VH-VL binders against ATP synthase epsilon chain (atpC). Designs and how they scored, part 2

Target 1, 149 residues: ATP synthase epsilon chain (atpC), of Salinibacter ruber (q2rzv2)
Amino acid sequence: MADELTVDIVTPDERSFQGPANGVRAPGIEGSFEVREDHAPMIAAFGIGPLIVKTQAAHEYADMHNDRIIFATSGGFLEVIDNKVTVLAETVEPASEIDVERAESAEERAKRRLEEGVQEEERETHEAARDRARNRLRVAMGKVGTRQS

## First folded at step 4 (VH-VL; framework fv_vorsetuzumab)

Design v22 (from v10 with heavy chain Y106W Y107S)
Fold by ESMFold2-Fast, scan of step 4:
Structure v22 (fold): chain C 149 residues (1-149), chain A 123 residues (1-123), chain B 111 residues (1-111)
Amino acid sequence: as target 1 above (149 residues)
Amino acid sequence: QVQLVQSGAEVKKPGASVKVSCKASGYTFTSYGMNWVRQAPGQGLKWMGWINTYTGNPTYADAFQGRVTMTRDTSISTAYMELSRLRSDDTAVYYCARSYPLFKGWSYGMDVWGQGTTVTVSS
Amino acid sequence: DIVMTQSPDSLAVSLGERATINCRASQSVSYSGYSYMHWYQQKPGQPPKLLIYKASSLESGVPDRFSGSGSGTDFTLTISSLQAEDVAVYYCQQSRSTPYTFGQGTKVEIK
């Protein structure tokens, strides 16, 4: 008899989500992974990508089908212990709150700098800026991969 | 049927405030942003701003910043636009119009419009 | 702010003939191959009606004689064979950045 899966998403500035969920998908360093009920204990790092909370509970950040919440994240750590998922993220931005114009401008700026040529020590910084902006755009537009039942 | 129904005509004196409502039906209210556009007699269309109906966060055009307030009530699928410190040149037809998606920036255009609310400001 | 300028201000076209309206943006309204530019039709006493979205996509229920083209800063709305019911004012509008802005409008009349 396992407890219901609960999710707690925390950044340095706020608690972005807390409540029951059917699952959490994170953009792991070695590829995306999903945690559901009765998952084995785990601590995993994740990078830039979509963080998806699957839930049947109504929430202000839920998509039009009321079955998932999609966040753009820049990275962090996810811990699973006894059906409790704790996400410690550097940044977490709900899809509905993403400023698409700012994300487009950020991506275009990073792309131009990379195309014009940058010093090697700056390349990773500009690539990360591009990837964060690109991720925000994908999340905002709903381009986060195949929806699964 | 998808429709937006606005409140009736208003006549106001300079310095007063007016609040126009826009009631949505036939679709999921919180999946679309709500724009407000006005048209003065014999003139073109001017965008005033929009509201993310899900979060309640508005974005206003600079020309109206400080005088306009956009809100919504998700329980009755209704958006509101309040314009304060009215001037004679605020006389116009005010429209609400939905757009997809919810956030500012990229839009698929405004595909459904309210019938318009005439606001007359006269001394 | 992005300024949208339409030409001409008014256009008289014979029934069955082609009508062309141009719209110029003061800066690019395109990004990554998409153009955030839309066209509306407005008849007296009515709200605007969306005709074309994202420069070239025909809105559902709009007759196929209407078409849009262009990218960057220069866009065109074409009515291939003008009908009597097409007499209206036409507006272009950008949604690339806030504030969203409209062109001044083009009045289409029968010659």
Scores: ipSAE 0.006, ipTM 0.535, lowest interface PAE 13.6, mean pLDDT 85

Design v25 (from v10 with heavy chain S99D)
Fold by ESMFold2-Fast, scan of step 4:
Structure v25 (fold): chain C 149 residues (1-149), chain A 123 residues (1-123), chain B 111 residues (1-111)
Amino acid sequence: as target 1 above (149 residues)
Amino acid sequence: QVQLVQSGAEVKKPGASVKVSCKASGYTFTSYGMNWVRQAPGQGLKWMGWINTYTGNPTYADAFQGRVTMTRDTSISTAYMELSRLRSDDTAVYYCARDYPLFKGYYYGMDVWGQGTTVTVSS
Amino acid sequence: DIVMTQSPDSLAVSLGERATINCRASQSVSYSGYSYMHWYQQKPGQPPKLLIYKASSLESGVPDRFSGSGSGTDFTLTISSLQAEDVAVYYCQQSRSTPYTFGQGTKVEIK
């Protein structure tokens, strides 16, 4: 009751999620990691990838099994203390709200720029744009994690 | 004005199924979740589940899992609740009720309710 | 599942007097300063009507004689001066987690 894991996901524009959870998986800089109840205090950076909240609490962004919420994120920081997870993300976009056509367009645009030969100082920017678009597509199409039904 | 209008009363035999409709008007249907709540004669309120009207994804209370199906049709702003393998203790008034905006990521009370659909299950 | 328990089951109050209804959750329904707890009024033959949301916020159009308070597991609905139209059954409800659950109801009558 008192020791239940709770999650708060905040971006500069809004609070994207708040509520009880069974776990949070983030695309850490050193690799994917998961926080569950009674995790030791931690602060960790994460990058472009899927951010997954495992919860049975009602939410508009829940998947078909109503046991997880999947976001496409571009990076941020996750803090854990006393069974409270705070995610401070640059962006989080729920799977159901991803504009697939826009994401496809963005990926092709970034690929074209990289293939045409960008200046060295701009290469990282275009690679990041490509990676963000690819992540959005994978999240929207459900190509993240494994499902056993 | 915001309104939810439900289908009319039903009388069913045990073992049959019933499908109740809930037509929304006066707001953007896909921006709000839809709850289904029932009330047996002289009893309190019991939550059956809800449906995300944007995605079509339902969540059911365990007491009804395996017998209830919630769907929606966005072209006519209508939500449906179908209950199968009816028993006499399924006799109740069934309500649809609007939850707060789906895209806010928070949970508030049910602010708009349908008038209720009486379902009687008797042999 | 979170169990919601109301007290009393029934309450008889004179016109103009204060009515108080309590609701207890089996586990906390509060998170980060918010309480996912709501109060409804139901009159015979009518659907429930939202009165209070998030423990203490008055729904638009609801008379200010209705108020809510509490946090964590203990919540109260107060009607400061009972009017004839307030005769109804009152329900608390949590939205902290699914399944959403209601209290058993409190019947308010005039004596």
Scores: ipSAE 0.006, ipTM 0.552, lowest interface PAE 13.0, mean pLDDT 85

Design v27 (from v10 with heavy chain K104R G105S)
Fold by ESMFold2-Fast, scan of step 4:
Structure v27 (fold): chain C 149 residues (1-149), chain A 123 residues (1-123), chain B 111 residues (1-111)
Amino acid sequence: as target 1 above (149 residues)
Amino acid sequence: QVQLVQSGAEVKKPGASVKVSCKASGYTFTSYGMNWVRQAPGQGLKWMGWINTYTGNPTYADAFQGRVTMTRDTSISTAYMELSRLRSDDTAVYYCARSYPLFRSYYYGMDVWGQGTTVTVSS
Amino acid sequence: DIVMTQSPDSLAVSLGERATINCRASQSVSYSGYSYMHWYQQKPGQPPKLLIYKASSLESGVPDRFSGSGSGTDFTLTISSLQAEDVAVYYCQQSRSTPYTFGQGTKVEIK
């Protein structure tokens, strides 16, 4: 229906999500922001961070309460027009599919390179690799349930 | 289906101007940048510039700066490229091509191209 | 401007054999962990067709015999087993900075 918020998440390689949602939260360049139903038209850039779709619909990637889907993203753009949110992301990885051990190794490698010193032209590449690995770890660990307190 | 449809062939005299159109369909027009690329007979591809379809702000290659104007009309999902003060060496096929993402200076290739518009400049 | 140089200018390969095309950038086209270098195929009378984007990602609908590799300034397009329909001119293109620039093209023909 016209007044229902729908979300389409697309990367160059695939469509990662399509369906109804109650909101989308993105890691905006100057801070996290959220789009809900009846939001004014907008286009906003976002960077490395968690991309969150809030939805009542059942989905394979939904968290344990079936109320949100969390992705690790490396950046992109979000457009809102007429209750349709289109997310054009460089990368989008569902929290449940993140390989924690590989992400830890990637972060350690990038940190070690930066600590040992790199040429200035390579610094941005290693910093981005570190930030992407940290984001993947944060997103993956955010879905780990609390054991007995 | 996603497609870009360009205006028809043009024959112009030196000193004239030409305006080529590129009508988009099957996708959200303002989520993709629009590039213009030309190809002279028997030669390679040369990028002329792109336009941010949401803001309308263009970026031109220095070789065309001062002679090229890129615009768009979001109400009909159409981009335009006007080249003025035509010379015989402006004879080429002119292509429009979309790119992702709209707001970064780098992008992910031009995945959809118009069919091309042949512009012939002859005395 | 970033200058893109392809080698060879022309290449003749037998059907079923591997074809390799190289592209060199005058400066790095990598940014934020990715290489903004793309490959296109153009047949006579047709617009270019995107084959590979961001150095190594295969465009949807493109046969898996096409692959891309490389980073920084040195890139390669490989056709693992040349088919008759692969006769075309191939172009590399950088999108790291404006003006975006193309290589001069490599013509691939059957031997």
Scores: ipSAE 0.000, ipTM 0.511, lowest interface PAE 16.2, mean pLDDT 84

Design v28 (from v10 with heavy chain F103W G105A)
Fold by ESMFold2-Fast, scan of step 4:
Structure v28 (fold): chain C 149 residues (1-149), chain A 123 residues (1-123), chain B 111 residues (1-111)
Amino acid sequence: as target 1 above (149 residues)
Amino acid sequence: QVQLVQSGAEVKKPGASVKVSCKASGYTFTSYGMNWVRQAPGQGLKWMGWINTYTGNPTYADAFQGRVTMTRDTSISTAYMELSRLRSDDTAVYYCARSYPLWKAYYYGMDVWGQGTTVTVSS
Amino acid sequence: DIVMTQSPDSLAVSLGERATINCRASQSVSYSGYSYMHWYQQKPGQPPKLLIYKASSLESGVPDRFSGSGSGTDFTLTISSLQAEDVAVYYCQQSRSTPYTFGQGTKVEIK
């Protein structure tokens, strides 16, 4: 096709990805959703989960088939207009860079805090910490999407 | 000091257009979205849309789609809302309000508001 | 669109007594431990002021007599001991999805 989908992923610290892509799947608030070429204009919030870029080109973060990049994200916004996808994320961490031991420790700490009984105001903070750690572990272990390893 | 300062009151005839400005100061303009909310006399708050100040891309509520245009100028940290083909029922106070940081999706509350711009549409 | 419905439309409360305002969403506004629901106070001639964000977090500079609770579709704003300066209209607002929507407002008056 003449038209091409481009993706720009930005966090406060860096531009994590920029280039042409076949699609982007985000962990939307109402469920996972995918943006492909010629998608209608939209803006959507997404939460903790896997952010997947289906890329057309080799990239340092690409999987073994050189066709997708999987990030663990803690949330953000995704905008689509005229085949340009802009992802503004609080965090994105490539699967290959996830420190599994640190993620396991973070999950255990959050679980322990919740088990000990936290104030209502603190509960959401610890639940989010647990969910971020679980997501990082799932992304690192390749337990995302329908593709088999 | 974080502030949003809006342009002054407008009186328009039906069929005209109005363009309201909202100048931001005291924070990084492109790190926050800018919402536009209106309030008709004696009525509640109605969200019109927002603009991503980083990308310049707007999102409009369906009720205003086709009549509203939201833009921004990053060089002067100013957002604009233009409403065309004005009707008498567009008489309202129009507010700009920043949303929580674009980088923190969990916190969408509008924490800083402009003083409001009264737009009166009458024949 | 998500419809936000407040109850009551108005209430009169004596000074020092508790005021309670409810807000119901037509569909869940919570995800992954966060509720995309906020409360605002508006006095005549003034813009709205954010009181509570994320259902239960108190905005900086807001008196601690204000509190928010709830998740999913049912939310409550509580003023533990009403003061004269609390006479205002209160609005709930969801930010789970666009278009963002407000409740119709609850007017709080001194009895």
Scores: ipSAE 0.007, ipTM 0.569, lowest interface PAE 10.5, mean pLDDT 85

Design v29 (from v10 with heavy chain K104S Y106R)
Fold by ESMFold2-Fast, scan of step 4:
Structure v29 (fold): chain C 149 residues (1-149), chain A 123 residues (1-123), chain B 111 residues (1-111)
Amino acid sequence: as target 1 above (149 residues)
Amino acid sequence: QVQLVQSGAEVKKPGASVKVSCKASGYTFTSYGMNWVRQAPGQGLKWMGWINTYTGNPTYADAFQGRVTMTRDTSISTAYMELSRLRSDDTAVYYCARSYPLFSGRYYGMDVWGQGTTVTVSS
Amino acid sequence: DIVMTQSPDSLAVSLGERATINCRASQSVSYSGYSYMHWYQQKPGQPPKLLIYKASSLESGVPDRFSGSGSGTDFTLTISSLQAEDVAVYYCQQSRSTPYTFGQGTKVEIK
């Protein structure tokens, strides 16, 4: 038979997605990239940003744009071998499950701390917290807009 | 040819600091993390920590936190490990070892190692 | 910290015979089908050399007489037919959580 692209997204706490897909877009360290069927073998690191799975299969995360499932991720790496994409991520959160109010509060808190000054050894931690909250907001707002309710 | 070349042997007194270098060649330095592992005479391997070579961010084992500093210089593809307040039981061979991808040793382990740097701490 | 314990501490095996080394983790180093466990070989005066990664994947350039198996807390390294060049100390290592930790080592010698 013809080979089909499959995707497996795993975090330390759970398996977030498993199934057939048409493609995966990740927030690579050197810029966003997309893996589709028959992609050459590759391993790539990715950081804070949106992780997008394109699929026509029925999934619990599907909504009005049922050919696309969007996650907020804080980083990890993606491996593609023989039409199998494995994503090992520190965190992934489906767009539809993100708490917008909590993310807004987190971004504002991190921004305030950075503006007021933090100990040098904690600066990177607050910058990462800000970036994760900002990413969650962007992902959630995009997803909520497409749902119409 | 992928290679890690470390600086030469050091002899230090208790209380001093030592800084070991690890120069990478034959691959993209910032695509791999750099680990530091030591081995005391007749003993096993002990992981000290690693550094994300792209960002410069280190992660240290608790046993060495407060005494170890890991840095890198991307312009010369070199990683450094400095250990301060040396004790006699810091006498060991210190190895650098790369892991893929740059932020994790989790999936592939450490596939390329430096030749080791012997550090002797005695009065 | 995750403690890695190897057995035996030393092993004497005749040339051509099977050598088996065990490694036990104090807590699971496997998660969702992945085992964050690797095996290294170290010869006197040399740095360690990666043999097996992810419990069972053979590193490029390593002879196929080496194999790894196991999951969770119990892992095994097997050398199917010991050769003279295999005399070394073997270490298991977990990468499930920091600090990464090694077993104490198993010395393999010719009987």
Scores: ipSAE 0.007, ipTM 0.522, lowest interface PAE 13.8, mean pLDDT 84

Design v30 (from v10 with heavy chain S31R)
Fold by ESMFold2-Fast, scan of step 4:
Structure v30 (fold): chain C 149 residues (1-149), chain A 123 residues (1-123), chain B 111 residues (1-111)
Amino acid sequence: as target 1 above (149 residues)
Amino acid sequence: QVQLVQSGAEVKKPGASVKVSCKASGYTFTRYGMNWVRQAPGQGLKWMGWINTYTGNPTYADAFQGRVTMTRDTSISTAYMELSRLRSDDTAVYYCARSYPLFKGYYYGMDVWGQGTTVTVSS
Amino acid sequence: DIVMTQSPDSLAVSLGERATINCRASQSVSYSGYSYMHWYQQKPGQPPKLLIYKASSLESGVPDRFSGSGSGTDFTLTISSLQAEDVAVYYCQQSRSTPYTFGQGTKVEIK
């Protein structure tokens, strides 16, 4: 009998999720990875991408199949100890609450600035803004693909 | 079959409120948004707002903000639109119409419509 | 608000001939290859019926004589060979930005 996996997702502003889960998939800096029950203790950094909580528990952010919750995240750290996953994220937005129009505007602004030729030290900032906006759009429109670890 | 059935015609006096219902069947209610659109006699279509049926969070057009309230009851797959402080120019047919699944985004049109509810505001 | 303007307000076309309706948005309703623009048909006493979504995708069950085209701010609905049952008012609608807005409608009649 495996112990129940519990997930807690926290940002500086709020607790975005707390409850039982079957797994958590994060956009790790070395590639996407997934944590399931009885995973060895670990701490991993993750970047811009989809954060997926696999759960059969009823939740307002659940997708059409009621088996996962998809968030757009800008990065953070994930810790696993004794079947407790703690996600400390800079930002986390559930797919159903993403403002698509704002994300589209943000992507266009970032692309325009990059095309106009920013200074090298600002290039990473605008690229990150573009990537965050693209991720929010992908998550909101249900275009989250599978990725290898 | 996928169907939206609205409540019957209403006749109201100026200053009153009206609450129209829209009962969904044949699909999972909470996986589609519900729009409300009205049409005054001999005029075009005007969008009033949308409600996320899973969360219950509404978005209203500015023209109706402060007078319209959109709610839903997931236990009976029914959406509601209440319009207060009625005026004669609120006389119209009011439609409910479902739109995009929550996670697919907003780029699909309104594919299923209710039959319409006639609201007449007269003294 | 995005304003949708249709032209013409009314159109008389002979049976079997092509009908063309234009719709102009006050600002772009397209993004990254997608156009958030839809077309509806409304007959007297009936609710609107979706014909075309995302500017050019034909809704299931709609006859293939209906087609949509355009991007950005300029869109067109075409009925390649008008039939008697096509007499109706046609509306364009954008879903790029809330509030969602409709054109004023184009009445199609037989000449």
Scores: ipSAE 0.006, ipTM 0.521, lowest interface PAE 14.6, mean pLDDT 85

Design v31 (from v10 with heavy chain S31Y)
Fold by ESMFold2-Fast, scan of step 4:
Structure v31 (fold): chain C 149 residues (1-149), chain A 123 residues (1-123), chain B 111 residues (1-111)
Amino acid sequence: as target 1 above (149 residues)
Amino acid sequence: QVQLVQSGAEVKKPGASVKVSCKASGYTFTYYGMNWVRQAPGQGLKWMGWINTYTGNPTYADAFQGRVTMTRDTSISTAYMELSRLRSDDTAVYYCARSYPLFKGYYYGMDVWGQGTTVTVSS
Amino acid sequence: DIVMTQSPDSLAVSLGERATINCRASQSVSYSGYSYMHWYQQKPGQPPKLLIYKASSLESGVPDRFSGSGSGTDFTLTISSLQAEDVAVYYCQQSRSTPYTFGQGTKVEIK
């Protein structure tokens, strides 16, 4: 029997999504990848980028076309087994809840610190902060992924 | 078959160090964390720490911090636990046990355990 | 550290009767709808065996007479109809925060 894919997205702070879906796209370490119905079992790490749930189920975080939910994520792991996708993410922030002005300020702060010559041990921290802020901006502005058909 | 196979029993003198190995087979080694748990004779289970097998970064229980070192070799799917400055009360069976996922927020418990390595510390 | 306390330390139950073991955490081990609490069975000379994960999920291959319940700080392991092979020590364990900690164990034996 073919059952719909189910998706559960969990962070330390909350369960960000639970329900049926047509697919999940994650910003994998070796490049973006998508899990759909009847995918082989796998575990994959992902980094800073957009996490996209494709679903026609009504949801608070659904985009204006009611066919996908886009989150800004800072990384985590995705598991697929028996048409169940579990996403364990450090952070996920729905596009509709992103504070654009705060993200712009965070990006500017990180860029400035990098330009001012931070200590070696702090460089990676500021680069990650810049990348997270940049990702949040892209997600909030809808400059991620392609629309269906 | 998913298995964890540990090195053989050790007898050590107080002040010595012991290094126990745990060889994994039947699964992708780097997708699971490796925990080390000990059990003194007639006592309960005590967690010593775990290692992120992908990065090699360990986390130790405070009781063992400064005496324990956890490492792994991904080329042979083997984890190691070295305990230094051994005392008589370190006499115990030492177990390795895998947990999923590698990332923080372990939901699935320790589902596969090694057979245990008996370490006896005597003068 | 989160301290796990089991009760009772030991119990004797007749074959076919219900056995109940309680586990209390010194602080909540639930987070975002999940309870990071697991139960293990250990027989003499053997490593522990996972029975229940996430408070109530039955591990593959474990008989359905075993069940877990609870959330927050209070958890229970139930064996609905004790079999001879169930004589063992049972441990609860939290994985909400490091260091991971186990209860002191409950010895189950036949009356």
Scores: ipSAE 0.005, ipTM 0.513, lowest interface PAE 13.0, mean pLDDT 85

Design v32 (from v10 with heavy chain G33A)
Fold by ESMFold2-Fast, scan of step 4:
Structure v32 (fold): chain C 149 residues (1-149), chain A 123 residues (1-123), chain B 111 residues (1-111)
Amino acid sequence: as target 1 above (149 residues)
Amino acid sequence: QVQLVQSGAEVKKPGASVKVSCKASGYTFTSYAMNWVRQAPGQGLKWMGWINTYTGNPTYADAFQGRVTMTRDTSISTAYMELSRLRSDDTAVYYCARSYPLFKGYYYGMDVWGQGTTVTVSS
Amino acid sequence: DIVMTQSPDSLAVSLGERATINCRASQSVSYSGYSYMHWYQQKPGQPPKLLIYKASSLESGVPDRFSGSGSGTDFTLTISSLQAEDVAVYYCQQSRSTPYTFGQGTKVEIK
């Protein structure tokens, strides 16, 4: 079935995107991966990183070139069946809605905790907090990829 | 605390080039885009373009495309705007102004401005 | 290019009275529920100062007598009770499409 690729992005709180797309790139556990039209059925986990929907359909979250939508995500699962991509994410935040000041504060706080020393059982929590904050900053600034990179 | 400080006034001959600097302090330079806006004497504001300070990628207004070059140096938190083949009607005050990141730049407006650099083009 | 037209070109208002400035875009600057329209204040010899962003959001540190409204092509900036320090030129600006464009400015002076 070579029908048009459709993408549905949902979190516990809302549906963040639904519509046609040319592709979707996720920050997979084993490295970044991209789903395009006619992909074989699959399910894959992804972690903290940029989630990119490539689409020329008009959307409020589109970047200035109107060819992609970039989200900061903390992780989840992506399922592909018959040119239908369903993204089940813990969090998904559009680049345009990211609070840069809050993300900077979160990164500084996590970095300070890690530098001052934390118990080993808490280290992963603070590293994740730092990584989420850095990802939100990178996404908000368009540092996740340009046409020249 | 947060400020943009521009280079001093310039007097140029027609046909010359001018390069204006804008030094940022009090914030993380690469977290904000930098815009350039000019204002001719007694006239309104005209947007020239912006640069993504992290990637170095600029976007220019068509009216200035081919004559303007925007760059930055992250090691000294400074943005530059160079205008070539100067004409008398390029006489203006040139401002740098920051905006929230690339994706927020079109969303939030320009919240901090430099003091302006007067460029006079005369023979 | 999107053309921004302000009205009036100049406005004289008594202290304590309401001042209203209009801005019209040649095409819609709203998209999917957001309006990419901002307002600036400029006093002689100074750079512009951001007052309102996204049509109606008040910039931090700006007095609450300033407010913005509108969507699509028609927008207004309102100063509810004019103060002496509000004498300035006011500009609207769209960021919906490049090149970003400004209105021609509205000069506000005391009657």
Scores: ipSAE 0.005, ipTM 0.519, lowest interface PAE 14.2, mean pLDDT 84

Design v33 (from v10 with heavy chain G33Y)
Fold by ESMFold2-Fast, scan of step 4:
Structure v33 (fold): chain C 149 residues (1-149), chain A 123 residues (1-123), chain B 111 residues (1-111)
Amino acid sequence: as target 1 above (149 residues)
Amino acid sequence: QVQLVQSGAEVKKPGASVKVSCKASGYTFTSYYMNWVRQAPGQGLKWMGWINTYTGNPTYADAFQGRVTMTRDTSISTAYMELSRLRSDDTAVYYCARSYPLFKGYYYGMDVWGQGTTVTVSS
Amino acid sequence: DIVMTQSPDSLAVSLGERATINCRASQSVSYSGYSYMHWYQQKPGQPPKLLIYKASSLESGVPDRFSGSGSGTDFTLTISSLQAEDVAVYYCQQSRSTPYTFGQGTKVEIK
């Protein structure tokens, strides 16, 4: 409805979430930000980090911790218009579906390649791979969404 | 009270299939993984696989890949394990057991177990 | 696959005496300060019961005479003062990688 925030999270492969929500937190380029109901119109880019949906429909999702669903994302952009939040993400992985062993292997592989020396053009690629793996591990381990203040 | 209740004992002929059920109660079914573990007479525990109960996506141990199918029905909070092309060495007690997601701090330890279902494969 | 090996296969301990069970993994089951290793108790005719998760965390409702320690590849379950109801088979289990694997079990009995 007009006063109810709705959220739609879409990747190239699927729609990862659709429904009412109390808020969405994204890993913005200038830092984490949160959208709640009656937010002013906005479009913002976000990067590698946790994407958090606060929702009372949360019992429908295996990744629920309280009234939150936490995803690992590699980036995208978020648009808010008339209490409709649309998240267009490159990737979105629910915490419970993250393959921890694979993420640990990816992090170690990227770290090793960076330590062994790599060409500058390739450095950014390996740093991004490391950051994606670290984010997936943090999300899977529940070390995100905790208040830090 | 959190509990897992499994279907009753089964006697099957070699080559048949068996489908064991595990009904969950007292918690949010889709918030946990469901493991299947078997124990042959006088032997230890063997992990067969688990299923993400929200998505329905299973992961199977290689020893059972191709013969095992894990599914669930969220409307009745029930998980199923079907084992096909049964052999005499499939005679065992089959357990379902839930796992906490990693962010619960249990690191996929299995805190609640079903009572077990005895499957006997005999001619 | 990660192979979990327990020692001893069986032990007899007097009531009130300390019981110690070791578990060795064929490769590290720890990462970034966390151990993906758990201990279970199984009595005849019953399903396994979780005692210790994450190497050293005591499961709710489990008596505090049970404790776990270790990291990497070497882990220990200790029962500080054995009681009659502790007669059981004990299993370690890793959840570091699939397939999840159990040790062969250690039978604890009263001597």
Scores: ipSAE 0.007, ipTM 0.548, lowest interface PAE 12.0, mean pLDDT 84

